# Designs tried in a protein design chat: VH-VL binders against q86iv5. Part 13

Target 1, 237 residues: q86iv5
Amino acid sequence: LDSCSICVDFVGNSLNDLLNIILNSGVIGTCGDLCSAVPGGQIVDTVCDLLCDYVGVDEFIKLISDVDPDPIYICEKISVCKTNDNAAASLDLVQINPQNGTVGGTFTLSIAYTVTNTIATGQLAFNIIDPTGNAFGDAVLLVQQSPEQYTQQFQFQATPSEQESFPNGLYTVQALVCEGSCGSPHPNTYTLANGTTTFTISGADSSSMSGAGSFSGSSQSTQTGAASGSGSGFALF

## First folded at step 17 (VH-VL)

Design w1
Fold by ESMFold2, look of step 17:
Structure w1 (fold): chain C 237 residues (1-237), chain A 122 residues (1-122), chain B 110 residues (1-110)
Amino acid sequence: as target 1 above (237 residues)
Amino acid sequence: QVQLQQSGPRLVRPSQTLSLTCAISGDSVSSTSAAWSWIRQSPSRGLEWLGRTYYRSKWYNDYAESVKSRITVNPDTSRNQFTLQLNSVTPEDTALYYCAREGYKYGAFDYWGQGTLVTVSS
Amino acid sequence: QSALTQPASVSGSPGQSITISCTGTSSDVGYYKYVSWYQQHPDKAPKVLLYYVTNRPSGVSSRFSGSKSGNTASLTISGLQAEDQADYHCSSYTRSYTFVFGGGTKLTVL
């Protein structure tokens, strides 16, 4: 695991806690004061101390407290993640299977993309928009993705929950490949390609079961390159 | 020496708004190292934190889920005080109400008001 | 009723040590180290005894000590004295920017 991925993973997982600690305490004079309060054990505390000490506690707090805190942008400002304003890619395939499914069924989203100029730090992201306009999705961190062809699969079960009931109707899948965080207004951020597909759900949606929908992913490298995704994040774009 | 002095009515009718005031001496309601909470106590629920207001470059509020739709906690910097407004009260809101300062050290309530017993009945 | 579970009552004789438990969840007591304890005598406001699990404010006796393991925090009172007879409350800051309290423990000194 590289330092950029470690930074993005730490900030993404700890951002809410960092902000909570900063707001509750008011004045924080050292990285140790901040980082020792972050839950997650010794490894999390060590990563926090290293990143915080690298830029200094005052700058670290400023980056965390920004109006639109963004893990990738924060790690770029810390200089552990690089940027490429000339990154380029295309989407080769956005496919959902089955295209006609049922509530409770399993859907597989397959995305293939070709990088034509290195993505320094970016995302492969998707949203699924239900018939009522409610959206859910995920993203995979892309670090130093050289020019090659890549594939990524995502799976989910259409299990009704408080957050998504999976009503009958037409669903829209949006997929993006980006330099920087997809949808972010920050500098050095670009939507490199986008694509859509659709699927339908039919079935009984008059009741819901307790529980939350979840995502599981299966990444495969193509013969022409190595695909490596680390970190996670929810993207709404 | 920080002191918190409460004031407000002790009898409120159902469906009306409960309004309490906490006056601060020895500190500022806009202190960046403090936060200002309302906490109530009843035999059935014990101590129950309701919400807070605090200043960290801007004003923030946090509210307990149980009252979130009905509560407002506001600072008044000119009078150095903060207020509780609890809308649409029922007899279940009958309790001894405290204001409290959260010191910047680790979420502890280090100073408390004297308490105001509020009864909600017609 | 209360978000954190405390025993309703505990008793001890002068000179003994007693321990009061406070059990929450992984979203409160088990999450941050923002756990505090309060002593409340009749007709008085609560008074902070411990904060950050183990820290004593100025003027609080070293007979009061605290610990935490997993989702359970503990207050220990050593060398029990008559003036320790009171109600004891635990509190935790949560990952949702809120506070929760235990139901309280009435300590009786026999």
Scores: ipSAE 0.509, ipTM 0.797, lowest interface PAE 2.0, mean pLDDT 87
Fold by ESMFold2 at other seeds, last read:
Structure w1 (fold): chain C 237 residues (1-237), chain A 122 residues (1-122), chain B 110 residues (1-110)
Amino acid sequence: as target 1 above (237 residues)
Amino acid sequence: QVQLQQSGPRLVRPSQTLSLTCAISGDSVSSTSAAWSWIRQSPSRGLEWLGRTYYRSKWYNDYAESVKSRITVNPDTSRNQFTLQLNSVTPEDTALYYCAREGYKYGAFDYWGQGTLVTVSS
Amino acid sequence: QSALTQPASVSGSPGQSITISCTGTSSDVGYYKYVSWYQQHPDKAPKVLLYYVTNRPSGVSSRFSGSKSGNTASLTISGLQAEDQADYHCSSYTRSYTFVFGGGTKLTVL
């Protein structure tokens, strides 16, 4: 595991706790005071201390307290993640199968993209927009993605939940490849490529359960490159 | 030293808005090391934290889930006060209401107002 | 909002040691160390006894001590005195930027 991925993972997992601690305490004079309050054990405290000490506690708090805090941007400002303002990529394929499915059915999203200038720290992201305008999706972290062709697949079942009922109609899939966090207004952030496709759902909801949906994904390369990632819940960009 | 003095009506009709004020002396409502809460107490629910306002480079509010659709807590920097507004009250909102300061680094209520018993009935 | 669980009452004789429990969840007592305890005498506002699980404010007797294990916090009062007869409340800060309180424990000094 490289330092950039460790930083993004720590900030992504601890951002809510860091903000909560900062806002509740009001006055934090040292990185130790902040980081010792973060739950998750000694390893988490150590990573927190290292990142916080590198930029100083006041700058670290400022980064965490941003209106729209962004783990990738924070880790770039800390200098453990690199940026490339000239990163370049194209989307070769955005495909959903089946294009016409039913509630409860399984859909596979396949994305192929070509990197033409290294993505230093970025994302492969997607949104699925239902017929009513509700969106859900996910993103995968891209670190030092060399020029190469890449593929990524995601699967989901259209099982109704409180977060997404899967109404009948036309769904739009948006896919982005980005340097930085897709959709972010922060510096060193670029949408490198985008693509869309659609699919339809027909059917009836026979039961409703509360809970969150998730995506499973796999990655494969058509040449010498490989993509790896860490995704979470529903991403909106 | 810090003192909190409460004021407001003690009888409120159902469906109306409960409005209470907490005057602060010995500290500032805009203190970056404090937060300002409303807490109520009843025999059926004991102590119940309702919400707070505080300044951390900008003003923030946090509200308990049970009341978040009906509650507003606002600072009044010109009078060094903060207020509770609880809309659409029912008899279940009858309680002894306290304002309190959260003034310790690790989240505790170190100063409390005297309490205001508010009855919600016709 | 979620209430923390405390025993409704506890009793002890002068000089004894007693412990009051406060059980919450992994989102409050079990998550952060923002657990505090309050003493409340009749017709008075609560008074903080402990914060951050174990810390005593200035002027609070060392007879009051606190601990936490998993989702349960504990207040221990040693050398019980008549003046300790009161209600005791626990509180925890939560992952959701909120506070929750226990139902309170009435301590009777026999």
Scores: ipSAE 0.457, ipTM 0.784, lowest interface PAE 2.4, mean pLDDT 87
Fold by ESMFold2 at other seeds, look of step 18:
Structure w1 (fold): chain C 237 residues (1-237), chain A 122 residues (1-122), chain B 110 residues (1-110)
Amino acid sequence: as target 1 above (237 residues)
Amino acid sequence: QVQLQQSGPRLVRPSQTLSLTCAISGDSVSSTSAAWSWIRQSPSRGLEWLGRTYYRSKWYNDYAESVKSRITVNPDTSRNQFTLQLNSVTPEDTALYYCAREGYKYGAFDYWGQGTLVTVSS
Amino acid sequence: QSALTQPASVSGSPGQSITISCTGTSSDVGYYKYVSWYQQHPDKAPKVLLYYVTNRPSGVSSRFSGSKSGNTASLTISGLQAEDQADYHCSSYTRSYTFVFGGGTKLTVL
């Protein structure tokens, strides 16, 4: 609903298409010429026009053409998302349940964190590293998170796929709370806290690998007005 | 207005490199409003886009998947032209080769060279 | 196989309307609006008729019109004339920074 979240979602979904359109077309004279070409329907075109008109077509093209994809950073440069160089947080809990599971089983990752200075625009992110070193993960966007304690749960089913076979062994979970995009080299970006835990998978593996695990999450807050959402991407760091 | 003039050998032996040149008049190869493509035509495959070169703050290339391992398209700003180099040719590369401009106004191939029939045989 | 599918031939009588289809995928015709049509007379290079699905370059007759629905684009020629006898090609820009062409359609004016 808020401008920052709308911007980050739009840029995250449309950045590659915007770059493709800009490179193919060359000189683009108006936001309408650029934005009408973006796939995704009238709502996407409208959001594109609003953001592009806000900074002007030449500046918008410059920001997109920077080629370092970071939707949060772009939306901060547009000034639709705020930054806080003094953001501060700690990770209170990184817990995976069950600690010992089986292939095909469901695992729940619980993360609790405390914000001590507002996170203006940032991420709660995690990676899960399998015994062979392959990683997958997700992130959720954090917008104007005031000082408070927060919890977030994610779950996945250990269903083998082409991208992750879920071999038997020890898995490492890494969690991060960040101002800006976790792992990004851009200005106004900070890793505020990190934490780890482990779990194991044992038992018989499937001989065929079909389907991939998916992540879903919910958040709880002790403040009025709950945040909600789901992340995207398998690995973030 | 814009004209594209092709040149290069018309007979190439198998396994050699096919090289063609397209000279541009009425526009610049470094125009930020255009891109410069090679397209070939044969009775069995019709028109087939091969690749392009273009300038957008730096030089870019895009190539068709079918030829990407063998193709190079290069600009020559001093002569205002661009070239096709297709390595390791076979008789299947026998075709009528066109150079073409992709104009920003049209978003399409608005100017074409005269065509060069290239035969690959021994 | 051509990347885009066109009928091999179509025919019509002078004064009639004909439509040529161009079917691709959600990665090309169905993705952007960068679909273009070309007319090619014997021994001539192709000439652009339409770009951006519906736009006519200066000097192209309003008898030529275009549309797109899903993964299929269409060229319509109304008021068919003898000089319209030619080959017609469609092209699409892809989400992978490339172009693809249809196999071409030979139009015969009866």
Scores: ipSAE 0.505, ipTM 0.792, lowest interface PAE 2.0, mean pLDDT 87
Fold by ESMFold2, last read:
Structure w1 (fold): chain C 237 residues (1-237), chain A 122 residues (1-122), chain B 110 residues (1-110)
Amino acid sequence: as target 1 above (237 residues)
Amino acid sequence: QVQLQQSGPRLVRPSQTLSLTCAISGDSVSSTSAAWSWIRQSPSRGLEWLGRTYYRSKWYNDYAESVKSRITVNPDTSRNQFTLQLNSVTPEDTALYYCAREGYKYGAFDYWGQGTLVTVSS
Amino acid sequence: QSALTQPASVSGSPGQSITISCTGTSSDVGYYKYVSWYQQHPDKAPKVLLYYVTNRPSGVSSRFSGSKSGNTASLTISGLQAEDQADYHCSSYTRSYTFVFGGGTKLTVL
């Protein structure tokens, strides 16, 4: 893996612990004092030390303590992730199948997009907005995406949970392609393209089923080399 | 050297607000290397951390989940002290109350007040 | 009910070593290294003995030592002395920006 992806992964997984350590510890004088307290073992501590030492402990703490901390933004400020203020892309397809389904059914979201100027560090993100206005979704990290056409598919099962009951009605899918974190107010962040589609759920009672839904993703391009993401994340709209 | 001196009423009726003050000497309530906690002790529950206030570029508070809806811990920089306010007390809030400084970067209470026994009864 | 589990009492004779356990969860004792121990004599406030599992503040005897394995921390007192008769409390910082304490252990020196 490249250093940008390693940074975003580390910060994304450790941000809450870093903030907790910073606030509890008071004045932290060295990266070692901060990073040795982060759980996850020697590799995590080493990545933490390298990133923190690169920018300096005071600036690292400032970035972590930001009101709206953002792993991509932090890694851009550290200069491990590049930015491109002229990044450009379009959405070719936002499609969900089936367009009319049932509670407990499986839905496949297909997104095709064309990059026309390199996305240095950004996201492909989506939200699914249920009939009551409740939203859920995910995002996939994009690193050094050269001009090309790309595809990404996600599958999810409409299994009711505490977080989403999957009521009957019309659902809206919003997809975004961004330089930087989608929806973020941080510098070097742009919404490059957006698109929508809809689907419906009808039939069985969604409020009585147990279990939580999950996301599974894959990606394809006319140039092979994109990686799929299946981790949890926040999609912004 | 750092000293913590407590004051406040020792008898509080149910449903009223328990209010205690901790005066600091030898340090500042706004010290960026310290945090200021209230901890209580009873035979049935032992030591119980209640909450804290501290300064890290701005003021922060953290509260134990068991009391979060009823507690406020405030700094007073002009008097170099911090306060506990616990609303809607019941007899279960009867305890020996301590203020304490968290002074080590690894989360330890290095200085304690003398303790104030607060009884909640009618 | 305390968040951390300690034995209610322990005893030992002068010169012996004793160990007091403190068991928590993967969200406190088992997560960070922010574990501390306090000695409390009757009618007095607690006094810190150890922090960061093993570190002794200035003025604390080297007879006091600490360790941690998994969700359990341990305080060991070697060369037991009459003045060690007291209550002993453990504490841990948590993932939720809070502290938790054990129920306390009464040490009796025979």
Scores: ipSAE 0.474, ipTM 0.795, lowest interface PAE 2.5, mean pLDDT 87

